# Ledger of designs, part 61: VH-VL binders against q8ixk2r445to577

Target 1, 133 residues: q8ixk2r445to577
Amino acid sequence: FFGMLQNKGLTDYCFDYNPPDENQIVGHQVILYLCHGMGQNQFFEYTSQKEIRYNTHQPEGCIAVEAGMDTLIMHLCEETAPENQKFILQEDGSLFHEQSKKCVQAARKESSDSFVPLLRDCTNSDHQKWFFK

## First folded at step 20 (VH-VL)

Design rr7
Fold by ESMFold2, look of step 20:
Structure rr7 (fold): chain C 133 residues (1-133), chain A 121 residues (1-121), chain B 112 residues (1-112)
Amino acid sequence: as target 1 above (133 residues)
Amino acid sequence: EVQLVQSGAEVKKPGSSVKVSCKASGGTFSRWAISWVRQAPGQGLEWMGVIIPLFGTANYAQKFQGRVTITADESTSTAYMELSSLRSEDTAVYYCAKSRYYGRSGYMDVWGQGTLVTVSS
Amino acid sequence: NFMLTQPHSVSESPGKTVTISCTRSSGSIAYHYVQWYQQRPGSAPTTVIYEDNQRPSGVPDRFSGSIDSSSNSASLTISGLKTEDEADYYCQSYDHSTKGWVFGGGTKLTVL
């Protein structure tokens, strides 16, 4: 799957990545922003290795969650996907993080104008449902 | 060092078309959002549209929809803007500009030098 | 669709401080970043502020940007005015309804 990774509950919001330096993509948090449909910073690919790749950049980025954390952070992809970079996009739209056994949920940052994807205990909330368009 | 270099000034008759080029150097042209912005003499800046070359995605301001075509050639790192059915009010300096990101954060950090297009009888 | 409204002109003496406003007609100005461009006569625009309050490399710290949500406006502030600051200044922001960019009408800064 590839394209805009959209949230069902937070309508018209996409995974969005705007690192401060367009040439240094590692270590920054993925956010959610209104889908613009132009590709680029909202274009992601879900791979057979269960990665969510930011492949507009070379070398490519892969979304990861560090142990004990709930934020989705950009790492460099590896030849073999590390466990913390593996997500299962299930038929019901849930996005399950294998290592943590939690689901990706759209959330508003407290005291902030921004929305972010975060790991939370899996529920049937539409805010935990995702699809590519 | 990123640079955008545009084609030279043109004089056109009403009803004709113009195609302005914008050649990029010093960066990764295909990833950028390349906008076209015009400025009539003594007037403000007016956004016309954009292309993201890697994706071939383009979007146009409603005012120019149907008259403007924005394209890109990745092999030459060149964007083009073609404006058809020219009228005297299309007399302006036409700029290309690049942005790192689209949407929320899309500041135009590099501008071309501008291309004067004069439309007169 | 929205408009960004700027004063047509402002003037101030060298060494003083000027503020140029940019008011968004609909939708929250705080939700989308505001950029500011300087254009000297005969030249292409250059960025002096991006993402509300960030300076590109080479822009002196006497240029600053701010957002006021209560008036739904952005401001460009230039302190220690110099005669070379005499230029037109434009604000710019994103319009999600058209998925395109909007510029303010521009402000001519005169340094008297």
Scores: ipSAE 0.677, ipTM 0.883, lowest interface PAE 1.3, mean pLDDT 92
Fold by OpenDDE, look of step 21:
Structure rr7 (fold): chain C 133 residues (1-133), chain A 121 residues (1-121), chain B 112 residues (1-112)
Amino acid sequence: as target 1 above (133 residues)
Amino acid sequence: EVQLVQSGAEVKKPGSSVKVSCKASGGTFSRWAISWVRQAPGQGLEWMGVIIPLFGTANYAQKFQGRVTITADESTSTAYMELSSLRSEDTAVYYCAKSRYYGRSGYMDVWGQGTLVTVSS
Amino acid sequence: NFMLTQPHSVSESPGKTVTISCTRSSGSIAYHYVQWYQQRPGSAPTTVIYEDNQRPSGVPDRFSGSIDSSSNSASLTISGLKTEDEADYYCQSYDHSTKGWVFGGGTKLTVL
C-alpha cells in the first residue's frame, strides 16, 4: 500500500512530513495536514516489513516511536525493521503499533490548531482509522 | 548552490503557443516542486501551476486550466511551461521557482531569472 | 478560494520601522503558513520570510514575520529600514481547496 495515508475521522487529513533540511530527514515529527494528492511530503508506503516509509528517496525514512513517546518520529529505515518501527494496518483501518500496543489516532496538537498522529489506546473511533489513497 | 536558468525571451503572435524551459543545477531536482509564476508589466505575481517531477503530478491555477501544461524531465533536471492560445494579456515575465515541499510548508526558495514573453500582432 | 490583500504602498525614512499587512479573506491565517517575498526592481523575487516567521539564511534579522488571528492577517515588519529595502513585497499562502498557492497583490515599499 502506498500514496496518501488519510484519516477517516479527521476528514481530508493525511500524514505529512516536512523536515527543515531536505538532506537530513530524520528526527522530526510526522504531522497531519490537508491532503493535496501531489505525493512528495505526503507520500508514504506500508511495506512487507510492517514499516511506514516516507517517500522513495535514499536514504529511506521510516516512522518510529521513541521510548516513552506518543508521537511519530522519522528514523532511518534499517535492513531489518526495528520493533519500534513496526505497524500493523489492520483490516478495519486501524493502525496498530506492535511495540506499544497502541493505535495511531488523529489528534489536535496541544495549544494549536494543527493536528498530529499520536499513539492512543485502541478504540473504534474513526480518528483511528486510516487508508491509503 | 542551487540555480534555475530559464530559456530566453520570446516574441509570439496571438493564438500561438510558447514553451519556456527551466533548467536546475546544484541540487537534487527530484526532491523539489517546480512552480511557474508570471508577472505582467507593472503587475503582481500570479501563480500558474506546479509540478512535482518525481511523481509526475501537476496542478494548475483555474485561470489557466486547459491552456497551460507543465512538464518535467528528470534526466535533464529541466521543467517546462507551455502556454497555448496566447493573447496580449499573456505578455509577462514568467518565472520558475523551486520549493522543497508543496502545500503547507512549501515556499519558493530559489527562482529563475525570468523569461519575458511578448504577445503582439 | 481566498484572496490575500496587501496595501498598495508604504513609505518610511531610513532607520525607521515599517509594517506590511496581508489579510486573508477566508480560512484561518493561523493554520496556513504565510510566506513573504522581496522583489527589487528588475530582479526576480527572493524569500525573506517563510512559515510565518522564519528567516532564510542571509536574510537580516531586521526582517520579521507575525500573524494576527483576530484580524486574520499576517505582517512583515522591517526595522532599521535601509535604502536597499526599497522593493515590492508579496505575501503568499496555500489554498487547500484548489491545492494551489495564492499571492497577495504586492506592496511597494519606498524608502524616503
Scores: ipSAE 0.851, ipTM 0.939, lowest interface PAE 0.6, mean pLDDT 96

## First folded at step 21 (VH-VL)

Design oo1
Fold by ESMFold2, fold request of step 22:
Structure oo1 (fold): chain C 133 residues (1-133), chain A 120 residues (1-120), chain B 107 residues (1-107)
Amino acid sequence: as target 1 above (133 residues)
Amino acid sequence: EVTLKESGPALVKPTQTLTLTCTFSGFSLSTSGVGVGWIRQPPGKALEWLANIYWRDTKYYNPSLKNRLTISKDTSKNQVVLTMTNMDPVDTATYYCARIPYGDYYFDYWGQGTMVTVSS
Amino acid sequence: DIQMTQSPSSLSASVGDRVTITCLASQDISDFLAWYQQKPGKAPKLLIYEASNLESGVPSRFSGSGSGTDYTLTISSLQPEDFATYYCQQHDNRPLTFGGGTKVEIK
């Protein structure tokens, strides 16, 4: 799939990647922002290797979760997807991170008006459901 | 300051269509992530969710009301309108509109409510 | 649909008492629970969202706790203005559902 990756329970919110420097895309956190489809910040590809790719720049970025962490961070894509970059987008919309055995949830950033995708124990929450548009 | 106010008829006959208007101020449905919902409360009873509408016109309805509901907005007037068809005495309730922050499913500011009686 | 069961349906308490109200969801709702206070003849007022986040302007004697299916609203020292009916609401999934309410009465 390719397009904007949207949350069901947080209406009209999308994965968004907005690094401080457009030319240095590695090492920053993926956020959630209202879906707008402008400026290429919200376009991602879900690949046959179970990657979520940010491929509007070279080198291409792939979303990863580092061991013991719950945050989604941009890494460089590799020819063979590392285990920490593999997500299973299931038919029910859940987005499962196989290495950690957790699901991606839309979460409020620490007492703020901002939201981020984070790994949480899997539930049937609409806030853990995602789809491409 | 955020305010919402419901308006519409206090009395409706069975089978008629109810139209309620929520007029609000202190926010706009052009504002990111904000929505308006409708909730009703029969006298002495618990709250029941009816419908939500969000700033990009995404709409959700309570499926238990058998497709009787229509929600719409007029952003230029700061209004949301709920239409409910085929009214019945069991629909007698206080009807509230309320603001929904962040595209979520909870309500942070409520109108004072309007009592609608459906006479037999 | 997620059923929300509140207990007790009613309780009597004195000013200064610690009051607890329980809300049980029929499935895990991932902390997506709101609490509302409703005084007679008035609209509900949001107290708590996401199980434990206190809404701005709500007195600190109100707190929310719990996880999974079991959630609790606590009033640490009941005040005269706290005599009201309290509702929980899951904001986890559609359709949105409320508990049956807990009426807190003066003893």
Scores: ipSAE 0.732, ipTM 0.906, lowest interface PAE 1.2, mean pLDDT 92
Fold by OpenDDE, look of step 21:
Structure oo1 (fold): chain C 133 residues (1-133), chain A 120 residues (1-120), chain B 107 residues (1-107)
Amino acid sequence: as target 1 above (133 residues)
Amino acid sequence: EVTLKESGPALVKPTQTLTLTCTFSGFSLSTSGVGVGWIRQPPGKALEWLANIYWRDTKYYNPSLKNRLTISKDTSKNQVVLTMTNMDPVDTATYYCARIPYGDYYFDYWGQGTMVTVSS
Amino acid sequence: DIQMTQSPSSLSASVGDRVTITCLASQDISDFLAWYQQKPGKAPKLLIYEASNLESGVPSRFSGSGSGTDYTLTISSLQPEDFATYYCQQHDNRPLTFGGGTKVEIK
């Protein structure tokens, strides 16, 4: 699966990654932004290694969850996907993080009108359902 | 200032089609993330969601009424139109249109509502 | 569909009273709950969204709390203008659903 990763509950919002330096794509937080389909900031791929790849540049970036965090951070992809980069995109649209055993949920960033994907306890929330478009 | 106002017939006969128009100001459906929804309320009863429409023409309907409902927008006129077919006395209610922020599912600004009575 | 059950359906209170209204969802709605105030002959007014976020312009005496399936609207000190009917609404899943309402009447 590849393309824009769009949320069901937060209408017309997609995964978005825009690193300050195109040559240094790791270390920043993935956010949610209005789906626009322009450029590659919203182009992601779900791989057979259960990675969510940001493949705008080489080396490719993969979404990871750092220890003790509930945010999604871009790391470099590895030959063998590390445990903190493994996700299961289920048939019902839920995006499950294997290591934390939590689901990715569209959430409002505190005290702002911005939105981010956060790890939360898995529910049947539309805000935890994602699809590629 | 955000305002919404519903307009349409106050009386509809059974089996006829209801057409309601929501005219709004203070915001635009060209604004990303913005939506407009319709909610109705029978006299003395609770609120029932009908349909949503968003700036990119994304539409959602209450499944219980989906086959009877059509929602559309005219961004240039700041209008949203709801049609409901095969009206029945049970559909008698005050119909509201309301603004939706940030592609969400709640309503931050409401029209005053328009009472629609279905009767022979 | 998610059913929203409000309690009580009605209550009587006096100015200055602390008022609590409960909303129970048939499933976990992940804090995506809104509260509205409706006065007779008027449209609903948004008070709270996402369980605890106070809408701009709403008095601070209103607050929302809860998690999972159980949520509460609290009016810390009831004012004369607060006598109205209050509704909860889950904004987690479609179809959107409202509670049955709680009428706050003057004692």
Scores: ipSAE 0.917, ipTM 0.959, lowest interface PAE 0.5, mean pLDDT 96
Fold by OpenDDE, fold request of step 22:
Structure oo1 (fold): chain C 133 residues (1-133), chain A 120 residues (1-120), chain B 107 residues (1-107)
Amino acid sequence: as target 1 above (133 residues)
Amino acid sequence: EVTLKESGPALVKPTQTLTLTCTFSGFSLSTSGVGVGWIRQPPGKALEWLANIYWRDTKYYNPSLKNRLTISKDTSKNQVVLTMTNMDPVDTATYYCARIPYGDYYFDYWGQGTMVTVSS
Amino acid sequence: DIQMTQSPSSLSASVGDRVTITCLASQDISDFLAWYQQKPGKAPKLLIYEASNLESGVPSRFSGSGSGTDYTLTISSLQPEDFATYYCQQHDNRPLTFGGGTKVEIK
């Protein structure tokens, strides 16, 4: 699966990554933004290694969850996907992070009108349902 | 200032089609991430969601009424139109259009509502 | 579909009273719960979204709390203009559903 990764509950919002430095793509947080499909900022791939890959740049980035955090951070992809980079995109649209045992939820950034994907306890929330388009 | 206003017939005969228009200002159904929804309320009763439409023309309908509802938008006119077929006296209600912020499912600004009576 | 059950259906209170209204969802709605105020002959007015976020312009005496399936709207000190019907609405899943309403009347 590849393309824009859209949220069901937060209608027409997509995973978005725009690092400040095009030559250094890791270490920043993935956010949610209006789906537009322009450029490379909203193109992601779900791989057979259960990665969410940001492969429009070299070296390729993979979304990871760092210890003690609930945010999605861009790391470099590895030959063998590390445990903190493994996600299961289930048939019902839920995006499950294996290591934390939590689901990715579209959430409002605190005290703002911006949105980010965050790890939360898994529910049947539309905000935890995702699909590629 | 955000405003919405419903317009349409106050009286509809059974089996006829209801067409309601929501005219709004203070925002646009363009690349702003907003939407417009329709909600109805029978006299003395609770609220019922009908349909949503968003800036990218994404549409959602209440499954219980889906086969009867059509929602559309004209961005250039700042209008959203709802059609409901095969009207019945049970559909008598005040119909509201309301703005949806940030692609969500709640409504932050509402029109004053328009009363629609279905009667022979 | 998610059913929203409000309690009580109605209550009588006096100015200055602390008023609490409860909304129970048939499943976990992940804090995606909105509260509206409606006065007779008027459209609903948004008070709170995402369970506890106060909408701009709404008095601070209104607050929302809760998690999972149980949510509460609190009016810390009831004012004369607060006598109205209040509705909860889950904004977690389609179809969107509202509670049955709670009418707050003057004692």
Scores: ipSAE 0.929, ipTM 0.963, lowest interface PAE 0.5, mean pLDDT 96
Fold by ESMFold2, fold request of step 22:
Structure oo1 (fold): chain C 133 residues (1-133), chain A 120 residues (1-120), chain B 107 residues (1-107)
Amino acid sequence: as target 1 above (133 residues)
Amino acid sequence: EVTLKESGPALVKPTQTLTLTCTFSGFSLSTSGVGVGWIRQPPGKALEWLANIYWRDTKYYNPSLKNRLTISKDTSKNQVVLTMTNMDPVDTATYYCARIPYGDYYFDYWGQGTMVTVSS
Amino acid sequence: DIQMTQSPSSLSASVGDRVTITCLASQDISDFLAWYQQKPGKAPKLLIYEASNLESGVPSRFSGSGSGTDYTLTISSLQPEDFATYYCQQHDNRPLTFGGGTKVEIK
């Protein structure tokens, strides 16, 4: 799938990647932002290798979760997808991270008005359901 | 300051269609990233969710009532309209509109409510 | 649909009392629970969202706790203006559902 990766329970919010340096796309956190489709920040591809790719930029980025962490960060894509970059987008819309055995949830960042995708124990929450638009 | 106000008929006969208008100020459904929902409360009873509409025109309906409900917005007038068909005395309630922050499913500002009585 | 069960249905309390109200969800709602206060003849007012986040302008004597299916609203020292009916609402899944309410009355 290719497009804006949208959350069901946080209506009209999308995966967004806005690194502070467009020439250094690795190592920054993926956020959630109001879906707008303008610029390159909200377009991702879900691949047959179970990657979520940020491929509107070269070299391509792949979303990863480092061991013991719950934040989604950008890594370089590799020829064979590493375990920490593998997500299963299930038919019910849940986005399962294989290595951690957890699901991606739309979560409030601390006590702020900002939202990020984070790993959480899997539930049937609409906030853990995702779809491409 | 965020305010919402419901308007519509106080009395409706069974089988008629109810049309309610929510007029709001202090936010916009053009570019604000928020929504407006409708909730009703029969006298002395609990709250029941009816429908939501969001700034990009995404709409959700209570499935137990979805064949009876239509929600729409007129962004230029800061209005949201709910229609509910085939009214019955059991639908007698106070009807509220309320703001939905962040695209979520909870309601941070509520109108005063409008009482709608359905009787022959 | 997620069923929300509130308890007790009513309680009597004095100014200064600590009051607790319980809300049980029929499934895990991932902390997506809101609490509302409603005074007679008035619209509900949001107190708490996401189980424990206090809405702006709400007094700090109100707090929310819980996880999974079990959630609690606490008023640490009841004030005269707190006599009202309180509702929980899960904001985890559609359709949105409310608890039956808890009426807090003057003892």
Scores: ipSAE 0.758, ipTM 0.913, lowest interface PAE 1.1, mean pLDDT 92
Fold by OpenDDE, fold request of step 22:
Structure oo1 (fold): chain C 133 residues (1-133), chain A 120 residues (1-120), chain B 107 residues (1-107)
Amino acid sequence: as target 1 above (133 residues)
Amino acid sequence: EVTLKESGPALVKPTQTLTLTCTFSGFSLSTSGVGVGWIRQPPGKALEWLANIYWRDTKYYNPSLKNRLTISKDTSKNQVVLTMTNMDPVDTATYYCARIPYGDYYFDYWGQGTMVTVSS
Amino acid sequence: DIQMTQSPSSLSASVGDRVTITCLASQDISDFLAWYQQKPGKAPKLLIYEASNLESGVPSRFSGSGSGTDYTLTISSLQPEDFATYYCQQHDNRPLTFGGGTKVEIK
């Protein structure tokens, strides 16, 4: 699966990553933004290694969850996907993080008008459902 | 300032199709990430969600209404239109259109509502 | 569909009273709960969204709390203009559903 990773509950919002330096793509948080399909910042791939890969840049980035965090941070992809980069995109659209046993939820960032994907307890929330488009 | 206003017939006969128009200002359905929804309220009763439409023309309907609803938008006119087929006296209600912020499912600005009576 | 059950259906209170209205969802709605105020002959007015976020322009005497399936709207000190019907609405899943309402009347 590849393309824009769109949320069901937060209608017409997609995974978005725009690093400040194209030569240093790691270490920043993945956010949610209006789906527009422009540029390279909304193109992701779900791989057979259960990665959510940002493969429009070299070296390629993979979304990871750092210890003690609930945010999604871009790391470098590895030959063998580390445990903190493994996600299960389930048939019902839920995006499950294997290591934390939590689901990725579209969430408002601290009462702002910005949105981010965050790890939360898994529910049947539309905000935890994702699909590629 | 955000405003919404519903317009349409006050009286509809059974089996006829209701067409309501929501005209709004203070926001746009072009690229703002917002939506517009329709909600109705029978006299003395609770609220019932009908349909949503968003800036990218994404549409959602209440499945309980058995595909009786069609929602559309004219961005250039700042209008959203709702059609409801096969009207019945049970559909008598005040119909509201309301703004949806940030692709969400709640409504932050409401029109004053328009009363629609279905009667022979 | 998610059922929203409000309690009580009505209550009588005096100005200055602390008023609490509860909303129970038939399933976990992940804090995606809104509260509205409606006065006779008027459209609903948004008070709270995402369970506890106060809408801009709404008096601070209104507050929302809760999690999972149980949520509460609190009016810390009831004012004359607060006598109205209040509705909860889950904004977590389609179809969107509202509670049955709670009418706050003057005692």
Scores: ipSAE 0.929, ipTM 0.963, lowest interface PAE 0.5, mean pLDDT 96

Design oo1
Fold by ESMFold2, fold request of step 22:
Structure oo1 (fold): chain C 133 residues (1-133), chain A 120 residues (1-120), chain B 107 residues (1-107)
Amino acid sequence: as target 1 above (133 residues)
Amino acid sequence: EVTLKESGPALVKPTQTLTLTCTFSGFSLSTSGVGVGWIRQPPGKALEWLANIYWRDTKYYNPSLKNRLTISKDTSKNQVVLTMTNMDPVDTATYYCARIPYGDYYFDYWGQGTMVTVSS
Amino acid sequence: DIQMTQSPSSLSASVGDRVTITCLASQDISDFLAWYQQKPGKAPKLLIYEASNLESGVPSRFSGSGSGTDYTLTISSLQPEDFATYYCQQHDNRPLTFGGGTKVEIK
């Protein structure tokens, strides 16, 4: 699948990647932002290796969660997808991180008006459901 | 300052269609990220969600009433309209419109409400 | 649909009392829980969203806590203006559902 990855429970919010330096795409957090489809920040590919790729740049970025963490950060994609970069987009729209055995949820960043995807215990929440457009 | 105000008939006969208008100020549905919802409250009873509409025209309806409800907006007038068909005396309630922040499902500012009585 | 059960349905209390109101969801709602205050003849007013986030302008004597299926609204020192009916509402899933309300009355 390729396109904007949208949240069900946070209407019209999409995965967004906006690194401060477009040539330094590794190590920054994926955010949620209002879906707009302008530019390249909101386009991701879900691959047969269960990766979520940010491949509008070279070298390609893949979303990862480091062991013991709950934040989604950009790593370089590898020839064989490492375990921390594998997500299952399930039939019900849940986005499951295999290594952590947790689901991606739309969450408020601290006490701000900003939102991020974070790993949480899997529930049936609409805030844990995702779809491509 | 955010304000919302409901308008419409106070009395509707059974089988008629109710049309309610929410007029608001202090925000716009052409502004990113917000929505407006409708909630009703029968006299002395709990609140019941009816429908939401968001700034990009995404709409959600209470499925128990889905075939009776239509929600729409006119962004140039800062208005949201709810239409409810085939009114019945059990639909007698105060009807509220309310603002929804962030595309979420909770309501941060409410109108004063308008009482609608359904009887012959 | 997620059923929201509030308890108690009513209570009597004095100014200065600590009041707790509970809300039980029929499934895990992931802290997506709002609390509203409604005075007679008035619209509801948002107090708390996401279980524990205090809405701007709401007095700090109000607090929300809980997780999973069990949530609590606490008023640490009841004031005369706090006599009202309180509703919880899950904002986790469609359809949106409210608790039955808790009426807080003056003793």
Scores: ipSAE 0.766, ipTM 0.914, lowest interface PAE 1.0, mean pLDDT 92

